VHH binders against Lysine racemase. Designs and how they scored, part 25

Target 1, 368 residues: Lysine racemase, of Oenococcus oeni (q04hb7)
Amino acid sequence: EAIHRSTRIEFSKSSLAYNVQYTKQVSGAKTLWLAVKSNAYGHGLLQVSKIARECGVDGLAVSVLDEGIAIRQAGIDDFILILGPIDVKYAPIASKYHFLTTVSSLDWLKSADKILGKEKLSVNLAVDTGMNRIGVRSKKDLKDEIEFLQEHSDHFSYDGIFTHFASSDNPDDHYFQRQKNRWYELIDGLIMPRYVHVMNSGAAMYHSKELPGCNSIARVGTVVYGVEPSEGVLGPIDKLKPVFELKSALTFVKKIPAGEGISYGSKFVTSRDTWIGTLPIGYGDGWLAEYQDFQLLIDGQKCRQVGQIAMDQMMVALPHEYPIGTEVTLIGKSGKYENTLYDLHKHSGVPPWKITVAFSDRLKRMVV
Short names: E, the ipSAE of ESMFold2; O, the ipSAE of OpenDDE; V2, 0.75 times the mean of E and O plus 0.25 times the DockQ between their complexes.

## First folded at step 12 (VHH; framework vhh_8k46_1)

Design r1 (from m3 with D104E; at its last look DockQ between E and O 0.90; V2 from the best seeds 0.00; counts 0 for: pae E 2.4 > 2)
Fold by ESMFold2, look of step 12:
Structure r1 (fold): chain B 368 residues (1-368), chain A 122 residues (1-122)
Amino acid sequence: as target 1 above (368 residues)
Amino acid sequence: AVQLQASGGGFVQPGGSLRLSCAASGFTFDDYAMGWFRQAPGKEREFVSAISWSGGRTYYADSVKGRFTISRDNSKNTVYLQMNSLRAEDTATYYCAAKTNRGEYTPRYDYWGQGTQVTVSS
């Protein structure tokens, strides 16, 4: 992180807490697991994980083993689900760190059984109903896994079972209905574990009432991070709170004569004597080249970003001289104006999570 | 008064193309998701495509993916449906619809156009 400059993400604990409560209210879920994979969707793995329980989050979900280990090494003992498959040789490590561990095949279980020693692994069975990513695809294979877990209870605890909907936010719900019907067909008559979790953000917000007996756990990211899963096609964009602001400050201010080009290639040329500010953020921080010309917020006014965005800096056109140190809001509120991820998506064509996941390690993250 | 005026329908041979448009008035177009639906005689109305208020997010029914493209021009308050590689099964009345991106979670679209006929025949 670059902690000795003004450029930072301010992550709102109160907005996260609000979105958690709102998601529980709309979905009816009693339990909410927050996805913190991919550096908490770019917001900061540890920064978000440290405040999650206080915000009403009941557990964390990560994609890879190392994300879970990092959380544990930071002293966090919250419930952690590893969603991605892990190499079987790491099964003892997953047990020692107390992870609910996703398993996709009987062969994996058989191999883990041989190497667990005295360890007992908490198992989350993956069921592929049409995402075609991980999990068993037949009732026979699922039965075989469950039977193996129960016959080897010295090494395994059958604690979770799940599927993932590929199209839960699609106005055409045919694929959702096919996956839902396949799920109930596959689990019918089987022994079910403590954690039955099928609801991603779209299923939680749009389909929870259609999932009887399987709608108590929401395993969500998008909605809790303040983005409506369909971006307003199925649900409203004004009910969730943005969870962060991105801010910087002017480090240099100068008046540029008419007819001069700004930044690389001189692609922006002044039409009159113009005050130009410089701020310390660029594509090396994850403020991508596609965001050029976006309206930044300074002193409650809209100020156009001008010229090519450099690796570490960019320029903005100012209506008049501002002092060095004047705050610049890239995403967030200033006066009566607000820039949202939706606004940047509209401007750049880059979708919300591609925007935030691109934020580099250099970009400072603060919880507020 | 709210108005959604769909146009651009007509007769086309299989494999041909049509471009539908839907001009909107009477509401703040930027605050609405737009959708296309179709209904063939004797069948239920079915979803075809939708686009978010910003144009950043699009959806397609499986039957039209790769052949149809939805787009919008907020400066003209218009949504479009480019239909390529048309088939006889695409024959239907096509309706545009608008759904507010504010308020409550509901499957209901707020406004519907009168429709435009698309006929694909050899």
Scores: ipSAE 0.554, ipTM 0.837, lowest interface PAE 2.4, mean pLDDT 93
Fold by OpenDDE, look of step 12:
Structure r1 (fold): chain B 368 residues (1-368), chain A 122 residues (1-122)
Amino acid sequence: as target 1 above (368 residues)
Amino acid sequence: AVQLQASGGGFVQPGGSLRLSCAASGFTFDDYAMGWFRQAPGKEREFVSAISWSGGRTYYADSVKGRFTISRDNSKNTVYLQMNSLRAEDTATYYCAAKTNRGEYTPRYDYWGQGTQVTVSS
């Protein structure tokens, strides 16, 4: 993490808390598990995880074992669900850290039983209702897993069961309905564990009333991070609060005469004497080439990024000379102007969640 | 006054193509998701396609996936529906609709245009 640099991501604790409560209100869920996978969608795994409970988050969901381990090592004792499959050889580790661990097959369980020793693993059964990513697909297989867990209660605790909706944000809900129906068919008559969870962000926001018995837990990401899952097609984009800001500062300022190229390839050439500022951020930080020409905010004014974005630096056209150190807002507010992730999305075509995930670990991340 | 004016409908043979356009006026176009719906005689109106305000998200009914493409030009306040590989079952009156990207969670569209007839027949 490049802490000796002005470029930083600022994560709003108050906005997160607001969005958590909002999501619970809309969905009716009593429990919210926040996905913090992929460095908390680029917001900072540990930073977000540290404040999650204070923001009303009831548990964390990670993708890989190491994300969970990192959280634990940071002293965070929050409930953690591992969403992705793990190699069976790591089952004892998952048990030691008390992770709710996703399991997709009986064979995995059989293998784990042989190596767990004195460990008891908290098990989350994955049911594939149409995502075709992980999980069992048949009622028989599901029954076999449950039976195995019951017969081997010395090594396993049947604590969770879930499915994932592939199209919960589509106005055409036919596929959602098919998955929903399949879900209820598969679980009918089966012993349910403490955690029955099926609502991702889309399901939580758009379909919670259609999921009786399975809508007490919202396992969400995008919506809590301030991005409406359907981008306004099914839900409003003005109810969630932005949690993500990106700021920097001018590291160099100079007046460039007319006819001069800026940056690699001279794709931008000055048409007149122009003040040019340099920012210590580039595509190596996650400010992608697709973001070229985006309007940045300086002193309450829109300033166009100019020239090819370099790996660690980029240039901005200035209306006049500014001192070195002048703050630049890439995402966030400056005066009466605001750059949102939606603005950058519209400009670049990159989805908001992919924008934030793309920012590298080099960027300093601060909770504000 | 709000207006959604659809055009581009007509007669086409199976396997043919049409491009529908819907010109919007009377509201801030880029604050609205746009959608296409269709209604065949004796059938209920059904969703065909939708596009978010920015164009970043597109949605399609299963029946038209891979054949239809929705797009928009915010500078022209226009939404388009490119319909390829048309089938007899695509015959319907097609409607353009606008849905605000603000407010509340609702499937309701705020504005509807007049229908344009699409007939696919040999």
Scores: ipSAE 0.877, ipTM 0.950, lowest interface PAE 0.5, mean pLDDT 96
ESMFold2 (binder alone), look of step 12: mean pLDDT 79; pTM 0.793

Design r2 (from m3 with T106I; at its last look DockQ between E and O 0.75; V2 from the best seeds 0.00; counts 0 for: pae E 2.1 > 2)
Fold by OpenDDE, look of step 12:
Structure r2 (fold): chain B 368 residues (1-368), chain A 122 residues (1-122)
Amino acid sequence: as target 1 above (368 residues)
Amino acid sequence: AVQLQASGGGFVQPGGSLRLSCAASGFTFDDYAMGWFRQAPGKEREFVSAISWSGGRTYYADSVKGRFTISRDNSKNTVYLQMNSLRAEDTATYYCAAKTNRGDYIPRYDYWGQGTQVTVSS
């Protein structure tokens, strides 16, 4: 983490708390598990995880084992679900850290049973209702897994079961309905564990009333991070609060005469004497080439990024001379102006969730 | 006054193509998701496609996936529906509609245009 520069991501604790409450209110869910995979969608795994409970988050969901381990090592004892499959050889580790661990096959369980020793693994059964990513697809297989868990209660605790909706944000809900129906068919008559969870962000926001017995838990990401899952097609984009800001500062300022090229390839050439500022951020940080020409905010004014974005630096056209150290808001508010992730999305074509995930670990991340 | 003016409908043979356009006026176009619906005689109106305000999200009914493409030009206040590989079952009156990006989680469109007829027949 490059802490000795001005470029930083600022994560709003208050906004997160608001969005958590809002999501619970809309969905009716009593329990919210926040996905913090991929460095909390770029917001900072540990930073977000540390404040999650205070913000009303009841548990955390990660993709890989190491994300969970990192959270534990940071002293966070929150409930953690591992969403992705793990190699069976790591089952004892998952048990030691008390992770709810996703399991997709009986063979995995059989293998794990042989190596768990004195460990007891908390198991989350994955059911594939149409996502075709992980999980069992037949009722027989599901029954076999449950039976195995019951017969081997010395090594396993049947604590969770879930499915994932592939199209919960589509106005055409036919596929959602098919998955929903399949889900209820598969689980009918089976023993249910403590955690029955099927609502991703889309399902939580748009379909919670259609999921009786399965709508007490919202396992969400995008919506809590302030991004409406359908981008306004099904839900409003103005109800959630932004949690993500990106700020920097001018590291160099100079007046460039007319006819001069800026940055690599001189794709931008000054048409008049122009004050040019340099920022310590580039595509190596996650400010992608697609973001070229975006309007940055300086002192309550819109200033155009100019020239090719370099790996660690980029330039901005200034209306006049500014001192070195002048704050630059890339995403966030400055005066009466605000750059949102939606603005950058519109400019670049990159989805908001991909924008934030793309920021590297090199960027300093702060909770504000 | 709000207006949604659809055009581009007509007669086409199976396998043919049409491009529908819907010109919007009377509201802030880029604050609205746009959608296309269709209604065949004796059938209920059904969703065909939708596009978010920025164009970043597009959605399609299962029946038209891979054949239809929705797009928009916010500078022209226009939404488009490119319909390829048309089938007889695509025959319907097609309607353009607008849904605000703001407000409540209500699955309704605020504005509807007049229909344009699409007939696919040999």
Scores: ipSAE 0.860, ipTM 0.941, lowest interface PAE 0.5, mean pLDDT 96
Fold by ESMFold2, look of step 12:
Structure r2 (fold): chain B 368 residues (1-368), chain A 122 residues (1-122)
Amino acid sequence: as target 1 above (368 residues)
Amino acid sequence: AVQLQASGGGFVQPGGSLRLSCAASGFTFDDYAMGWFRQAPGKEREFVSAISWSGGRTYYADSVKGRFTISRDNSKNTVYLQMNSLRAEDTATYYCAAKTNRGDYIPRYDYWGQGTQVTVSS
């Protein structure tokens, strides 16, 4: 992190807590697992994980083993689910760190059985209902896995089973209905574990009542990080709270004569004498070139970003002189104006999570 | 009073094109997602396309994806549906609808237009 500059993400603990409660209320889920994969969607793996329980989060979900290990090494003993498959040789490590561990095949279980020794692994069975990513696709294979787990209870605890809906936020719900019907067909008559978790953000917010017996756990990221899954097509954009603001400050201010170019290739040329500010954020921080010309917020006013975005800096056109140190809001509120991820999506064509996941390690994250 | 006036329908031969328009009045258009739906006589109304309040997100039914394009012009309070490569199965009354992007979850669109007829026949 670059802690000795003004450029930072301010992550709101209270907004996270509100979004967790709201998601539980709308979905009816009694249990919420927060996805913190990909650096907590760019917000900071440890920063978010450290406050999650206090915000009403009941467990954490990561994509790879090393994300879970990092959380444990930071002293966090909360429930952790590893959603991505792990190499079987690491099964004892997953047991040691007390992860609910996703398993996609019987062969994996047979191999793990040989190497677990005295360890007992908490198993989450993956069921592929149409996403074509991981998990078994037939009732026979699923039944074989369950039977193997029951027969080898010295090494395995059958604790979870899940599927993932590819299109739960689509107004055309035919594919969601097909996956849902396939799920119930596959699980019918089988022994079910403690954790049955099928609801991503769209399923939780739009389809929970269509998932009887399988709607107590929401495994979510998008809604808790403050983005409406359909971006306002199916649900309101004013109920979930944005969880962060991205802010910086002017480091240099100058008046540029009419006719001068700004930044690389002189892509912006002043039409009149114009005040130009410089701020310390660029594509090296994850503020991508596609965001050029976006309206920034300064002192409650809209100020156009001008010129090509450099690796570490960019410029903004100012309506008048501002002092060095004047705050610049890139995402968030200033006065009566607000820039949202939806606004940047419209401007740039880059969707919300590609925006935030691109934030680099250099970009300071702080919880407020 | 809220009005959604759909227009641009008509007769077209298979493979042809039409552009539907839906002019909106009586509400703040910029705060609404817009959708197109269709209904043939004796059949259920079905989703065709939708566009977010900002225009940044679009959706299409599988049956029209790649052939239809939704767009909006917020300065004119109008949503459009460009329909290319039309087929006999596209014959229906086409309705535009508006859904607020604010407030509580509401399971239905708030406002519906009167519709415009599209007939695709050889």
Scores: ipSAE 0.568, ipTM 0.832, lowest interface PAE 2.1, mean pLDDT 92
ESMFold2 (binder alone), look of step 12: mean pLDDT 79; pTM 0.789

Design r3 (from m3 with N101L; at its last look DockQ between E and O 0.86; V2 from the best seeds 0.00; counts 0 for: pae E 2.9 > 2)
Fold by ESMFold2, look of step 12:
Structure r3 (fold): chain B 368 residues (1-368), chain A 122 residues (1-122)
Amino acid sequence: as target 1 above (368 residues)
Amino acid sequence: AVQLQASGGGFVQPGGSLRLSCAASGFTFDDYAMGWFRQAPGKEREFVSAISWSGGRTYYADSVKGRFTISRDNSKNTVYLQMNSLRAEDTATYYCAAKTLRGDYTPRYDYWGQGTQVTVSS
């Protein structure tokens, strides 16, 4: 992180807590697992994980083993689910770190059985109902996995079972209904573990009442990080709070004569004598080239970003001279104006989580 | 008064194209998600396409995905549906609708146009 410059992400603990409670209220879920994969959707794996429990989060979900290990190494003993399949040779490590571990096949279980030694693995069975990514696809295969777990209880604990909905946020719900019906068909008459979890953000917010017996756990990211999953098409956009602001400050201010080009390639040319500010953020921080010309907020006013975004700096057109050190809000509020991830998505075509996941390690992340 | 005026329907042969327009008035267009729905005779009204308030997110029914494109021009208070590779099954009255971005998690559209007829036949 570059901790000795003005450019930073300010992550709101109170907004996270609010969104957790709101999600539980709307979905009716009693248990909420927060996805912190991909560096907590770009917000900071450890920064978010350290505050999650006090915000009402009941467990953490990561994609890869190393994300879970990093959380444990930071001294966090919260519930952790590894969502992505892991190489079987790491099964003993997953057991030692106390992860609920996703398993997609009987062959994986048979291989793990041979190498667990004295370890006992907490198993989360994946069921493929139409995402076509991981998991068993037939009741026979699912029964075979469950029976194997029961027959090898010295090495395995059958603790979870889940599926992923591919289209839970689509107003055309035919594919959601197909996956839902397949799920209930596949699990009918089978022994269920403690954790039955099928609800992603869209399912939690739009379909929870259609999931009887399987709607106690919300495994979510999008809604808790403050984005309505359909961006207002299925649900309101004014009920979730943005969880972060992105801010910087002017490091240089100058008046540029008419007719001069700004930044690489001189693609922006002044039409009149213009005040130009420089701020220390660029595509090396994850402020991508696609965000060129976005309206930044300075002193409660909209100021257009001008010229090509450089690796470490960019320029903004100012309505008048501002002092060096004047705060610039890229995402967040300034006076009566607010820039949201929705606004940047509209401007750039880049979806919200691609925006935030692209923020580099150099961007300082602060919990406020 | 709120009005949604759909236009651009007509008769077209299979494989042809039409562009529907829906001009909105009487509300702040930028604060609404917009959708297209259709209803064939003797059938229930069905979802066709939707676009978020900002235009950044679009959705399509499986039956039209890849053939139809929704767009909006907030400066003209208008939503569009570009309909390509039309099929006989696309024959219906097409309705535009507007949904408030505020309220409860009940995905109901608040305002409806009177529709425009699309007929696809040899």
Scores: ipSAE 0.474, ipTM 0.815, lowest interface PAE 2.9, mean pLDDT 92
Fold by OpenDDE, look of step 12:
Structure r3 (fold): chain B 368 residues (1-368), chain A 122 residues (1-122)
Amino acid sequence: as target 1 above (368 residues)
Amino acid sequence: AVQLQASGGGFVQPGGSLRLSCAASGFTFDDYAMGWFRQAPGKEREFVSAISWSGGRTYYADSVKGRFTISRDNSKNTVYLQMNSLRAEDTATYYCAAKTLRGDYTPRYDYWGQGTQVTVSS
C-alpha cells in the first residue's frame, strides 16, 4: 500500500453493519456469510475481515485458499468458506486452517483421502443446478459423495452443501425456478449437513421465502457492500448505505493559460485561463480511463476531471486556486453533493462491483 | 399527472421488426426502473423486459432474449423496446411500466401506460 499518499479508500464500518442487518431483515436469514473474495470486492480483504464479526457477519466466504490463509495469518479465526475449488494437494492445508472446503467431485475426495493423513477436512459439497460452473449434476453423484464422506469420516466431515443461482436477480424468474426445483429434487431424501446454503445476494433479497429449509444462511456480497443486486429493478437502491468512499488531495495547483493541452495527447485544451489541479491517482490505481471527465467534489462543489487519466496522476479543472493538500472526494460526500458508485457507474458504464474490484492493492484502505 | 404513452405498435409479418417507445411524464424519469410487459388475449400479463434507472442493467424474458433490446434515453424521458425477429407468439398488447427506485422489495410497478397492440401475422 502506498500509505504516504493522500489517495485512500475509506470503508464505513457503520454502513457495513447497517447493510448486514438490513440484509438479514429482508431475507430472514439468521446467518450471514460475507463474500470477501477479490480483496473484499476491492474494499480490503483484511480490513473488512477484521471488522466483519463486529458488524454482525457470521462467517466469511473467499474464492481461493490464499485469501483464507491471509485472513488466518492476520489472526482472524472467523468461520471461512472457500467457494472455489482447490487443488487436492492443498487439502491438508485447508484442513489445518479449518476451512469449509468446497468439493465438486468424488474423484477429488478419493484423492484427498489418500493424502490427508491425520487431518480431517470440513467438506462443502457443490451442487450444480444450472450455473454450470462447479459441482455435481446428478443425484447419484451426490449420493456417492455423501456416502464416501460417511465411510471416510476419519478424514472428512460433511458440513456443508450448496448451489448457486445464476439468475436470481432477473424479473423473469423462470430460470431461478428451474434451478430451485432441481435443487430440491437433487437433495430430496438425502442427509443434509449443518450448513445448507443456496442464497446469494439476489436469492436472499428477492426469493428467500421460496426456499424453505434453505433460507437460514445468506451467502452474499454486493448487497452488503451497499450495491443493490438488481440496481433497482427488483429492489430499492435507497435502503442500502454506501460503504465505499474514495478520497484524495491536490498535489499540485497551477493556472494554465488558454490554448494549452492537458495530459497525454492534449485531448483537453483550455479555452480560457484555467486553474488546474493534479491528483495522485490514475488508472494504475484503478481509476480507469472510462472514468474520464467525471465530476469530482472539491470544497462542496463539482469539479470536472480533465484530460487523459495517467497511470498515477490525473488533472481536475478548478474554479479558482486551491492550496496544495485540498481534499478531493472522488466517491463520497462533499457539502451538499455526493458521488456514489451508481453515479460513476452511470458515467462509465462499469458496474459498481467491477468499479470497486478494479482498485489496486496499492491504494491505502482505511476503516472509518 | 403521471403519464406513460406507448407507441410503435402495429402489424408486422413474422421475422419483421418493430420499435416501441414509451414517453414518460409527470415523474422523475431517471428515478425509476422501466419495464415492458405484454398480454395476449386470454393470457396473463407477462414480463418482457426491464431496464435499470441508469440503463446499466437490462433484463429479458427467456422468450425474447436475443431478439428484443430495451434501452432508454433519460434526456427524453423515453424507454424503447426494439423487437426483432418477431414471431406470431409475440402478438399481444404491450405495456410500459415504471418502478420507483425507492421503497421496499415488493415486486410491483408504480405506473402503467396504455397498451399498444403488436400483431405478428402473415
Scores: ipSAE 0.865, ipTM 0.946, lowest interface PAE 0.5, mean pLDDT 96
ESMFold2 (binder alone), look of step 12: mean pLDDT 79; pTM 0.785

